# Designs tried in a protein design chat: VH-VL binders against Probable low-salt glycan biosynthesis epimerase Agl13 (agl13). Part 18

Target 1, 156 residues: Probable low-salt glycan biosynthesis epimerase Agl13 (agl13), of Haloferax volcanii (d4gu69)
Amino acid sequence: MPNIHDVEVRDLQVNADQRGHLVEVFRSDWDEYEIDPEMSYYSMTYPGVVRAWHRHLEGQIDHFVCPKGRITVGIYDDREDSPTQGELDTFVIGEHNQQVIRIPGDCWHGFKAIGDEPSLLINYPTNLYDYEDPDEERIPYDDDRIPYDWNAEIHG
Short names: E, the ipSAE of ESMFold2; O, the ipSAE of OpenDDE; V2, 0.75 times the mean of E and O plus 0.25 times the DockQ between their complexes.

## First folded at step 10 (VH-VL; framework fv_bebtelovimab)

Design L4 (from K6 with light chain A31N; at its last look DockQ between E and O 0.82; V2 from the best seeds 0.75)
Fold by ESMFold2, look of step 10:
Structure L4 (fold): chain C 156 residues (1-156), chain A 122 residues (1-122), chain B 109 residues (1-109)
Amino acid sequence: as target 1 above (156 residues)
Amino acid sequence: QITLKESGPTLVKPTQTLTLTCTFSGFSLSTSGVGVGWLRQPPGKALEWLALIYWDDDKRYSPSLTSRLTISKDTSKNQVVLKMTNIDPVDTATYYCAHRGYPGYKGVFDYWGQGTLVTVSS
Amino acid sequence: QSALTQPASVSGSPGQSITISCTATSSDVGNYKYVSWYQQHPGKAPKLMIFKVSDRPSGISNRFSGSKSGNTASLTISGLQAEDEADYYCSSYTSRNTVFGGGTKLTVL
């Protein structure tokens, strides 16, 4: 279970047959999409690259899926009035573990592409991107304020 | 090469506002990722964090003391100032300023001033 | 009451190893990801010994090591020496708060 209030995770059903597979990633009757997405975009990220930390202050909710490759999703709760302030969630998702992650946009969030292939992230945000006045705030991926290291050594 | 020095009054009366200045060298508060914090230690007691200011002027305060504290910086003078209102004898302590932020170091105070003892009269 | 609990004192003889614990007892330290340790001799400012649970700053002896299991971090001092007699503080942080433990007095017998 997620540590952060309003972070949600849904396992996605992989429907396989002789032609390949199909995965539904959005349905309007899923609780994780109580507020319907207003747009969608995707990004391809080279192995080892971090795209973090971002947040949105006008009520945007993000929904991350990774149908190809693998990412570590990181979420840190710096919300002033949150019952889970100071908590961190990490999730490893991708073709090996297909999930959608619901991310309150006012938490710091981002991802790192892991493994040896580029990772495809698809996002379904609940707000339209405003090109003239984007609702985004950024701090460095290695900022002191967030107790997390995207490049920590992994043993196993 | 990083040095910090605390300055300000050593004897204050109850109800006054304590103003402490941290003057530093060997780093700049214009450098991304860098901060300066204030801490205190009452005689014979534990360390207590008070406040922190970062290069981007982001400010954080101890939750129990936030209504009494104001931190500010003057980057051109290499100074950070702490003000604490409504001083009381329980605030008698050695006050330290300390450097925060160094590549590879997370969430620590790696260089400290010598400290200044502030005594609040009874 | 601090959100980080340390024993009030610990003692050992020269050459022995000792361990000081630091246990998180509240959400004030968030998920308790990183712990640092400071050594303080009387009349001196604290000195950073360990950060990020187990990393040592340059110039810190490898006799000092750190670890963490669940909500309890540990500082271990091996090959105890007279100069190790000091107060030791653990610390942890979130984006909004920095917390110190109550301190542990180490006595070298």
Scores: ipSAE 0.606, ipTM 0.864, lowest interface PAE 1.9, mean pLDDT 92
Fold by OpenDDE, look of step 10:
Structure L4 (fold): chain C 156 residues (1-156), chain A 122 residues (1-122), chain B 109 residues (1-109)
Amino acid sequence: as target 1 above (156 residues)
Amino acid sequence: QITLKESGPTLVKPTQTLTLTCTFSGFSLSTSGVGVGWLRQPPGKALEWLALIYWDDDKRYSPSLTSRLTISKDTSKNQVVLKMTNIDPVDTATYYCAHRGYPGYKGVFDYWGQGTLVTVSS
Amino acid sequence: QSALTQPASVSGSPGQSITISCTATSSDVGNYKYVSWYQQHPGKAPKLMIFKVSDRPSGISNRFSGSKSGNTASLTISGLQAEDEADYYCSSYTSRNTVFGGGTKLTVL
């Protein structure tokens, strides 16, 4: 269960057979998150690489799916009027755990590719990217303002 | 060798504005990730965070004191200034400036000035 | 009311181990993930002893250790020495706020 208000996680059904697998990653009839993307893109990220932090202040909502590899998704709520201000959500998604994560864009968010293979991230944002005036604010992944360490050791 | 030193008046009258200056060395506020904060401690009481300014001029204030505080930096002089308006005797305290640790020292002040006692009295 | 609550005082004899607790009591207890500890001798500035719950800065004795369970962080000082007598403050932070406990006076008997 997400800690941050407006963060949602949906399990994606993996239909696997001898031919491979099929995963529905977006359906307009899904009610949980009102997914209404304006565009879609994917990125490939090498293991260990962190892509964080950024946010969108113009109302964008992101939807992250990781069909290949594995990523840790980090979301930090720094929204002034949020009832969950200061909360942090982390999710591990990928081949082993097919999920879509709805991310309120105005939360700081990012991800780290983990595992031993490149990860593919598909995003379904609700807003078009404006090349001339991108709705994107960035801070370093290790920025003090976010109480999260992407490179913290994982302990059993 | 990181050092910080607070300077300013040690005696202030009520209703006045307190201006404190932190002069530091051993680091620069032009360095990404670095911050400098102000804290205070009334005699015999607990520490209280007041304000924090980062390298990119992002400023954070104690929620209870936001309306009274202004923090600013002069990177070229390695100085951070704190202004506190409408001073009251309750604001009597030792005021510290401190380095916000970076990298890796999340949310902490790893180097402190010696502090300066500010007494508010008519 | 402080977001972090500490005992007012603790005491121990040289060589003993003592523990100071820091409990998040604010309604936003879940927001303060990282806990740090500061040592303060009389008339001196605070000194960072522990950060990120259990990490020690360079130069800090391994007699100082930190842990956390639920909403309570703990500072443990093993092999207590006279020089450990001081006030100890726990702290935590979010992107918008840094808070301190009320402090604990440690007396070495």
Scores: ipSAE 0.848, ipTM 0.929, lowest interface PAE 0.6, mean pLDDT 95
ESMFold2 (binder alone), look of step 10: mean pLDDT 89; pTM 0.922

Design L5 (from K6 with heavy chain V108Y; at its last look DockQ between E and O 0.04; V2 from the best seeds 0.00; counts 0 for: pae E 14.3 > 2, placed apart)
Fold by OpenDDE, look of step 10:
Structure L5 (fold): chain C 156 residues (1-156), chain A 122 residues (1-122), chain B 109 residues (1-109)
Amino acid sequence: as target 1 above (156 residues)
Amino acid sequence: QITLKESGPTLVKPTQTLTLTCTFSGFSLSTSGVGVGWLRQPPGKALEWLALIYWDDDKRYSPSLTSRLTISKDTSKNQVVLKMTNIDPVDTATYYCAHRGYPGYKGYFDYWGQGTLVTVSS
Amino acid sequence: QSALTQPASVSGSPGQSITISCTATSSDVGAYKYVSWYQQHPGKAPKLMIFKVSDRPSGISNRFSGSKSGNTASLTISGLQAEDEADYYCSSYTSRNTVFGGGTKLTVL
């Protein structure tokens, strides 16, 4: 369960057979999280690479799906008026855990590709990217302002 | 090695503005991830964080003191300045400036100045 | 309002191990994940002893260790020495706020 207000997680059904698998990653009749993307893109990220942190202050909501590989998604609530200010959500999603993560854009967010293969991330943002005036604020992944260490060792 | 030193008045009258300067060496506030903060400690009491300024001029203030505090930096002089308005005797304390860790380290002050005692009295 | 609670005082004899607790009492308990510990001798500036719950800065004795369970962080000092007598403060932070505990006076008997 997410700690941050407005962060949502939806399990995606994986339909697998001898031919492969099919996953519905977006349906217009899904109303649980009001997924209404204006665009979609995917990125490929090599293992160990961190893509963080950024946020959108103009109302954008992101929806992350990882159909291939595995990623750790990090979301930090730095919103001034948020009831969950200071909270951190981390999710591991990917090929073997198909989920969509709804991310309030004005939270700091990012992800790290983990595992031993490249990860594909599909994003369904609610706003169009403006090439001339991008709604993106960025800070380094290891920035002190976000109390999360992407390089922390995993123990188990 | 990193060193910091606080300077400013040691005696301030109520209602005045306290201006403290932190002069540091051994690091640059132009370095990504670096911050310099101000803290204080009333005699015999606990530490209190006041403000923090980062290399990119992002500023953070204690929620309870935000309206009274202004932090600024002069990177070329390796100085950080804290201004606190409407000073009151309750603000009597040893004031410290401290270095905030480099990238990868989270939320600690690893180097401190020796502190300067500021007494507020009419 | 966010707060970290420490015992006012702890004591131990030389060679013993003592533990100082730091408990988050804020309504936003989950916000303060990383805990730092500072040692302060009388008339001196605080000294960083532990950061990120359990990491030690270079030069800090391995007699100092940190841990966290639930909402309580702990500083353990093993092999207590006279020089360890000091005030100890825990600290934590969010992107917008840095907080300190009330401090614990450690007396070495």
Scores: ipSAE 0.831, ipTM 0.923, lowest interface PAE 0.6, mean pLDDT 94
Fold by ESMFold2, look of step 10:
Structure L5 (fold): chain C 156 residues (1-156), chain A 122 residues (1-122), chain B 109 residues (1-109)
Amino acid sequence: as target 1 above (156 residues)
Amino acid sequence: QITLKESGPTLVKPTQTLTLTCTFSGFSLSTSGVGVGWLRQPPGKALEWLALIYWDDDKRYSPSLTSRLTISKDTSKNQVVLKMTNIDPVDTATYYCAHRGYPGYKGYFDYWGQGTLVTVSS
Amino acid sequence: QSALTQPASVSGSPGQSITISCTATSSDVGAYKYVSWYQQHPGKAPKLMIFKVSDRPSGISNRFSGSKSGNTASLTISGLQAEDEADYYCSSYTSRNTVFGGGTKLTVL
C-alpha cells in the first residue's frame, strides 16, 4: 500500500498462452487514469542507470509501466501542505511484477533499472510536453534533501 | 434524454439520518465509466460536492464529510441513494444529484436534477 | 474553504466582455488539467457551460469561452446580456475527488 496519499498502484493482468503474453496497460475507465493521458513515450534504460529526481509543477500525473526488464520506482513527497509530506514510496516493477504506478507529478520521482538486462519504461503523462518551456524540475539523484539511496540493498 | 430527480424528506430534526434517493432515466449505471454524484447548496451559499458512485461500485466521498456519508446504488431500479448521519441545522441545503458520463464527461456533471430542499429544524 | 478561488462578484454592462477567474491555491488539490464551469440562475439547478477547459456542450452560446494558463482558469463572456446575470462556479477534477470554487455573482449593469 502506498505511503503517499496521491500515489496509486494497479496490478496488471498478464494474459499468457503458447504465443506469449498480452497486458493491458492503459484503459480510460481505470481509476488510476481518471485524468486521461495526453501522450505516451517509452525509454530503454541500461542496467544500473538511475533517472531521478524529477518533478512537474503544472499538474502533470505520470503513469509508469515496465513491460520488459525491472525497475525500482522512487517517489518522495515534498509538497508543502501535503498530509504525507516527507513520505517515501518505492516499488519494484517489471516482467515479474507487472503494475502501473500513478505518480503525482509534484512529488519528486524517478527510477533505477535493476537486474542484468535493459529495462523498458512506458509513461502515460497527463500533460503534453512543451518543448519550448518544459514543466520539469531536476535535482541530483543523490541530493541530501531526499532520504533515499538508489544504490542501497533493496532486500529488507 | 437524461433526467434525474431527487426525493426524500423535506423537513428533518437534528440527529436523524437523512436518506435521499436519486431516480434517473436515459442512462444506465451498468455503462462503463458512468457515475452519479450528490451535491448540496445551503441557502445563499456555494455548491458543495458530497459523494459520487460509479458503474463498477467505486465510491468517492468529500473528505470533510466522509464519516457521515454512505452512497449506494440499485442499478435495476435506476436509483442512487445517499445517507447522511447526525443531521445538524448547518446541513440545511438544496440537495442535487447529477450525472457524470463517459468518455468526455470525466470530471464534470453534465445533467442535474432540479434539487430538493431539506430543512433541518431545531 | 474551496481549493479553487473565484472572485466573489464581477459586473459589466451589456455588450462588454467580462472574465471570471478560477485559481487553484491549495497544495491539497491535484492536477488541474480539466476545468468545468457552471451557470446557476436563482432557484434553478446549475447548468454546465464549459467542460475540458474550453469545450462547450451542445446548445451553449459561443459567447462563453474558457481558457487556462498555469493554475488559473478563466471563463469569458463576450457580448454581455441581461440573461447572463447569474452565479458562476468553476470545478476541477483532482485525483479521485471533485472540487468546486466558491462561486462568482455576475451582475449585468
Scores: ipSAE 0.000, ipTM 0.506, lowest interface PAE 14.3, mean pLDDT 87
ESMFold2 (binder alone), look of step 10: mean pLDDT 89; pTM 0.924

## First folded at step 11 (VH-VL; framework fv_bebtelovimab)

Design N1 (at its last look DockQ between E and O 0.73; V2 from the best seeds 0.80)
Fold by ESMFold2, look of step 11:
Structure N1 (fold): chain C 156 residues (1-156), chain A 122 residues (1-122), chain B 109 residues (1-109)
Amino acid sequence: as target 1 above (156 residues)
Amino acid sequence: QITLKESGPTLVKPTQTLTLTCTFSGFSLSTSGVGVGWLRQPPGKALEWLALIYWDDDERYSPSLKSRLTISKDTSKNQVVLKMTNIDPVDTATYYCAHRGYPGYKGVFDYWGQGTLVTVSS
Amino acid sequence: QSALTQPASVSGSPGQSITISCTATSSDVGAYKYVSWYQQHPGKAPKLMIFKVSDRPSGISNRFSGSKSGNTASLTISGLQAEDEADYYCSSYTSRNTVFGGGTKLTVL
């Protein structure tokens, strides 16, 4: 269970057959998508690369899936009036653990591609991207304000 | 070498506004990740964090004191200023300013000024 | 009440090891991911000894080590020396708050 208010996780059903598998990643009747997505995009990220920290201040909700490769998703609650201010959620998702992560956009968020192959992230945000005035705030991935180290050594 | 020094009044009357200046050298508040904070320590008591200001103008305040505090910076003068309104005798303490945001560190004050004692008269 | 609880005092003899605990007791420290430790001699500013639970700044003796298990962090000082006699504070933070423990007076007997 997520530590942060309004972060949600849904396990995705892998429908396997002799040709491979099919995974539904968005349905309008899923509670995690109660607010309908307005667009979708994907990105491919090389192993070891971090894309963080981002947030959106105009009500955007993000929905992350990772159908190829493996990522660590990081979410940090800096929302001023949140009952979970200061909490951190991390999720490892990808081929081995297929999930959709619902992310309140006004939490700091991002991901790191881990493992030995590129990772495919698909996002279903609830707001259209405004190319003339993007709703995206950024701070460095290693910023002092967030107590998280994307590059910390992993020990057995 | 990073150095910080606090300056301001040493004796203040109740209800006045306390203004403290931190003058620093050896770093710039324009450097990504860097911040300067204010802390205090009443005589014989524990350390207490007051406020922080970061390179990107982000300001953070102790929740219990934020209605009384204002932090600001003047990057060209290498100064950070703390104002605390409605001073009371319980605010008597040694006040410190301190550096934050050294690369590879997280959430710590690694260089401190020597501190300045502020006494609030009764 | 501070969100971080430390014992008021600890004592040890020269050459011994001692441990000072720091337990999170409220949500004011958020995830309680990182803990730092400061040493303070009388009349002097605090000195950073440990950050990120167990990392030492350059110039800090390896006699000082840190660890954390669940909601309790620990500072261990091995090979106690007279100059280790001081007050020790733990600290933790969120993006919006920095909290110090109440402090522990270490006496070297």
Scores: ipSAE 0.790, ipTM 0.915, lowest interface PAE 0.9, mean pLDDT 93
Fold by OpenDDE, look of step 11:
Structure N1 (fold): chain C 156 residues (1-156), chain A 122 residues (1-122), chain B 109 residues (1-109)
Amino acid sequence: as target 1 above (156 residues)
Amino acid sequence: QITLKESGPTLVKPTQTLTLTCTFSGFSLSTSGVGVGWLRQPPGKALEWLALIYWDDDERYSPSLKSRLTISKDTSKNQVVLKMTNIDPVDTATYYCAHRGYPGYKGVFDYWGQGTLVTVSS
Amino acid sequence: QSALTQPASVSGSPGQSITISCTATSSDVGAYKYVSWYQQHPGKAPKLMIFKVSDRPSGISNRFSGSKSGNTASLTISGLQAEDEADYYCSSYTSRNTVFGGGTKLTVL
C-alpha cells in the first residue's frame, strides 16, 4: 500500500505457457495510467547500481515496469502542498513480482538494481522528453535532503 | 578540523531585524552535500531549528518562522548569515550555527558553534 | 504540540541502564523515520550521539545505543556514569523540516 498520495501500484498478470510468458504492461482502460502516454523507453542497469534522485516539475507522470531482473523503486514526496509530504515509498518489483508503479513525476524518485543480474526497466511517461530542455532535476542518490539510504541492508 | 562561530548583536530591541553571522572553517560550502544551519534555544527550553542552506543555494526554513527568516551564504568568506525580522522578546535565545550534510549522516548537525545569546528587550 | 514527545526527566544510579523515549505523533510516523539524539551539558552546545535511529558517530561511547519500535524511538544509556548527566534531545527531519523533542533531563543519582 503506497504511503504517498498519487502513487499507485498494479499487479500485472503473467500469462505463462510452453512458449514463454506474456504480460500486459499498459492498457488505456487501467486507472493507474494516464490516458495517453507520450513515449516509452527502457534502461538496463547492472546489479547494485542506483539511479536516483530525479523529478519532473512540468506535470510528467512515470510508469515503471521491470520485466527482467529486480529493482527497488524509491519515491519521496517533497511536494509542498502534498498531504503526504515527507513520506517515502519503496517497492520491490521485477521478473518474479510483475507490477506497474505510477509515480507522480514531481516526487523525487529513482531505483536500484538488485539481485545478481542486470535489470530492465520500462517507463511509460506522459510527457515527451525534450532533448534541448529536459524536464529533469537531479540530486545525488545520497543527498541529505532525502531521508533514505539506498545502501542500507534493512529498510522499514 | 571543523569549527563554527556565531557573531552578531547580543541585545536587540523589539521589531528590529536580527542579523547573525556564522563563520566556519574546516569545510567549504562549495562541497557537494554540505549545508549550514541555524538553530536556537530559549533559556531553559528545547532546541529549535530555524533554517538551513546547502552548497547549491537551496534554502530551507522552519515552517512556523519562514516568513521572518532569510538565510544566505558567502562561500568565499566561509560565512552564512541569518536574518530574522520583527524580533520579539519571545525570540530571546542562544543561537547556534551548525554543520550538516556529512556523507552518511542524514538530517543531523554534527558540528556546532558555541552559540551566542541574543536578548530581546526594550 | 511538538512532533516528538520526550519525558521531561529520567534518573538512574551509576552502573544502571536507562532509556529515554521519543514518540512521534501517528501522523508523523512515516515522515520522521530517521531519529537522531543529542546530548547537551549545561552551558554547552549539543553533541550528536546517535543518528539514523541507531548509528553512532565515531568517538561516541558504545554505552549509547538507539532503537525504534513503531512510533517510538529510544535512547539507551548503559553503565550510567556521572558525566552522562545532561539534557537529551531527539530529532528527526524531512526534506523541508527538522524537528526536536522537548528534551529529557537525565539525573545520575
Scores: ipSAE 0.867, ipTM 0.935, lowest interface PAE 0.6, mean pLDDT 95
ESMFold2 (binder alone), look of step 11: mean pLDDT 89; pTM 0.921
ESMFold2, look of step 13: ipSAE 0.781; ipTM 0.908
ESMFold2 (binder alone), look of step 13: mean pLDDT 89; pTM 0.923
OpenDDE, look of step 13: ipSAE 0.866; ipTM 0.936

Design N2 (from K6 with heavy chain K59E, light chain D28N D55N; at its last look DockQ between E and O 0.78; V2 from the best seeds 0.75)
Fold by OpenDDE, look of step 11:
Structure N2 (fold): chain C 156 residues (1-156), chain A 122 residues (1-122), chain B 109 residues (1-109)
Amino acid sequence: as target 1 above (156 residues)
Amino acid sequence: QITLKESGPTLVKPTQTLTLTCTFSGFSLSTSGVGVGWLRQPPGKALEWLALIYWDDDERYSPSLTSRLTISKDTSKNQVVLKMTNIDPVDTATYYCAHRGYPGYKGVFDYWGQGTLVTVSS
Amino acid sequence: QSALTQPASVSGSPGQSITISCTATSSNVGAYKYVSWYQQHPGKAPKLMIFKVSNRPSGISNRFSGSKSGNTASLTISGLQAEDEADYYCSSYTSRNTVFGGGTKLTVL
């Protein structure tokens, strides 16, 4: 159960057979999260690499899926008017735990590739990326302003 | 070696603006991740955080005192200034400036000034 | 009411172990995950003793240890010594706020 308001997690069904497996990562008839993507991309990340933190202040909502490998997704609510301001959500998703994470873009968020193989992240955000004026603010993964340690062995 | 020192008036009248200056050495506010904060402690009472400024000019304020506080920095002089408006006798306290943002340390003030007692009285 | 609550005072004899509790009491108790502890002797500035719940800065005696269970963090001082007599403050923070407990006066009997 997410701690942060507007963060949602959906289990994805893995349909496996002798040919491999198929996972529906988005359906327009899903009612739970009001998904309305404008684009999609994927990134590959080597084990141990942290990609954090960034946020979007222009209304973008991200949707993270990890079809290969395994990642820890971190979301921190720094929204001034949020009822869950100061809260942190962490999720472990990947090949063996297929989930889609709905991320309010105006929360600080990122992920760490874990395990021993590269991880693929698929994102289908609600807004198009603007090459001329990207809606992205970034701070270092170990920035003091966010009380989270990506390299900690155990963190609540 | 990191050192910080508070300076400013030790006696202020009610309704005036208190201006305190923190002069530090051993680090720079041009260094990524570094911050300097102000805290206070009324005599015989608990510590209270007031404000914090980071290397990138990001300012943070105590929610209850935001309207009265302004923090600023002069990196070239290694100084951080705190202004508090509409001062009141309840603001009588020892005021500290402190270093923040040491790598690996989260949300802590690891180096402190000696503090300066500010008394508010008519 | 403070976001963090400490006992007003604790006491122990030399050589004993004492524990000071710090309980989050704010509406969003989950927001204050990283707890720190400061020691303050009379007329002196606070000194950082514990950060991130259980980590000691360099130079801090291993007699000081920190832990957390649920919404309560604890500072344990083992092998109590006379110089340990001081005020102790717990602290925590979010991106927008740093808070302190009310402080605990430790008396060494």
Scores: ipSAE 0.807, ipTM 0.917, lowest interface PAE 0.6, mean pLDDT 94
Fold by ESMFold2, look of step 11:
Formats: sequence, structure tokens, C-alpha cells
Structure N2 (fold): chain C 156 residues (1-156), chain A 122 residues (1-122), chain B 109 residues (1-109)
Amino acid sequence: as target 1 above (156 residues)
Amino acid sequence: QITLKESGPTLVKPTQTLTLTCTFSGFSLSTSGVGVGWLRQPPGKALEWLALIYWDDDERYSPSLTSRLTISKDTSKNQVVLKMTNIDPVDTATYYCAHRGYPGYKGVFDYWGQGTLVTVSS
Amino acid sequence: QSALTQPASVSGSPGQSITISCTATSSNVGAYKYVSWYQQHPGKAPKLMIFKVSNRPSGISNRFSGSKSGNTASLTISGLQAEDEADYYCSSYTSRNTVFGGGTKLTVL
């Protein structure tokens, strides 16, 4: 279970047959989508690459799905008035573990592509991207302020 | 290479505002990942963190003291300034400034000034 | 009260190993994952000995080691020497707060 207030996780139903599989990733009757997405985008990320840390301050909520490959999702609660300030959530999702992760946008967040194959991330944010005035803040993936190491060695 | 030095008054009266200046060399506070913090240690007592300021202008304050503290920087002078309002005798301590973040180890204070004792008269 | 609790003092004889504990006691105890340790001799500024629970900065003797189990971090000093007599502070942080333990006076007998 998530450590951070308002982070939510839903297992996705994989509907398989002889041709492959189909997975619903958004439904308006799912609690994780109380605020409906306004757009969607995807990215492909090569193994080992980190895309972090990002946050949004205008109320955006993100919903991460990884239907191809495998990622570690990281979320850090820097919200001053949060009951879980300072908590970290990490999730490993992908083909082997299909889930949607609901991410409060004002928490620092990002992901690392892990394993041997590129990862496909699909996001369903609740705000449109404003090309004239983007609501995105960034700090380095290894920033002092966040006690997390994306590149820590994995031991058996 | 990295050095820091605290300066300011050594004797202050209750109710005054204490202003301390940290002058440093060997790094720039405009460099990504760099921070400078202030700490104090009352005689015979534990270390206490006061405030941090980062290269991207982010400021963080001890929750118990945030209403009394202001941290600021002057990158062109390699200085960080701490102001603490409404000083009283319990604030008597040695005050340190210290380096945080890049190029040092994450989440620690790796280089410290020698400290300056500030005595608040009773 | 401090979010990190240390014993007030510990003692040992030259050549012994000793440990100093640091227990997180805050309501949000999971937030303080990375623990560091500082050594402070009288009249001197603190010196970083251990960061990120168990990592040693360059130049720090391998007689100093760190570990953590649950909410309690430990600093172990093996082969105790007279020069190890000092105050030792644990510390941890979140993005918004840095906390120190109350300090432990190590006496070398």
C-alpha cells in the first residue's frame, strides 16, 4: 500500500485470448479518476534512463501506466501541509505487473526504465499542457533535497 | 578548497534582530545542486538546524523557528545571510554555516565554518 | 522533543568495539530513511563520518561503520582509540527538515 496521502494504485485487468491481450487503462467510474483526464501522451525510454523529478503546482493529477517494458515509478511528498510530508513511494510496473498509479502532481515524481528493453509510459493527466505557460517544475534526479537514489545498485 | 566563515555581532541584547553573514569560497551558490545552511549549538547542548538556501532560490526553515528566520543569498559576493528576530537569552549559541549538496555527499553538511559564539545578554 | 534519540554517553577501552544508537521517534518515522553521523571534538566544528546510513566519506577510517535496522541506526567504532573520544551526533532529513540527535559523549577509558 502507498505511503503518501492521495497516491493510489489500481491493478489493471488483462483480457487475454489467442490473439494477445487488451487492457482498459481509464474508466470514468474508477475512484482513481475522480477528476477525469484532460489529455494523454506516451513516451518511450531506453533502459537505465531516469526521467525525474517533476511536479505541477496548478492541481494536475497524473496517472501512469506502463504497458510495455518495466519502470520504477518514484513519488516524493514535499507538500508542506501533507500528513505524509517526507514520505517516498516506489512502484515497479510494466508488462509483468500492469497497474495505474495515481500521482498528486504537486508531489515530486518521475520514473526510471529498468530491465533490458525500452519502456512505454502512458500518462493521463487531468490538465491540458499549456504550451505558452507550462506548469512543470524540475529538479535534478539526484537532487540533495530528495533522499532517494535512482541508480542504487541492486543486490541479490 | 571549500571554506566558509561566519561573521556578525558576538554580543546582542534581547529583542534585537541578529544578522549573521556566511562568506564562502571554493564553490558558487549559482551552481546546480548547491546549498548553504545555518546551524547552531548552545553551550553544552545539541546541534540544531536553522535554515537552508539552495542554488534555485529554494529556502527551507526549521519548523520550530520559521516565524523568526530569514535566509538570503548574494551570489555575486559569495555570501549567505541569516536574520533571526526577537532574540532572547535562549538563543545564546555557537552559530555555524555549512555547505550542502553538490559537489558533496547528499543530505549532509560536509564543510563547516569555524563557528561564531553569539551571546545574548540577560 | 528531538525526532532522533541517542544515549547520553557510552564508554569503552582501547581496542574494543562500541556502538552508538540513534532511534527515530517522530510520528512520521518512515520519512527519515537516510541517517548520517558526525564526530565533534571540543571546540571544533562537527566532522562528517557516515552518510546514507552506511557510506564512509573519503578519508574516514574503516573502523567507523554504520547500519540501520527498522527505526534504529547504529554507529560502530572498532579498535577504539583515544582520539575517538568525542561527541557523536546522528542526523537525518526530509526535503523540508533536518534533525539531529541529542548527541552521545564517547569516553575512552
Scores: ipSAE 0.671, ipTM 0.888, lowest interface PAE 1.7, mean pLDDT 92
ESMFold2 (binder alone), look of step 11: mean pLDDT 89; pTM 0.924

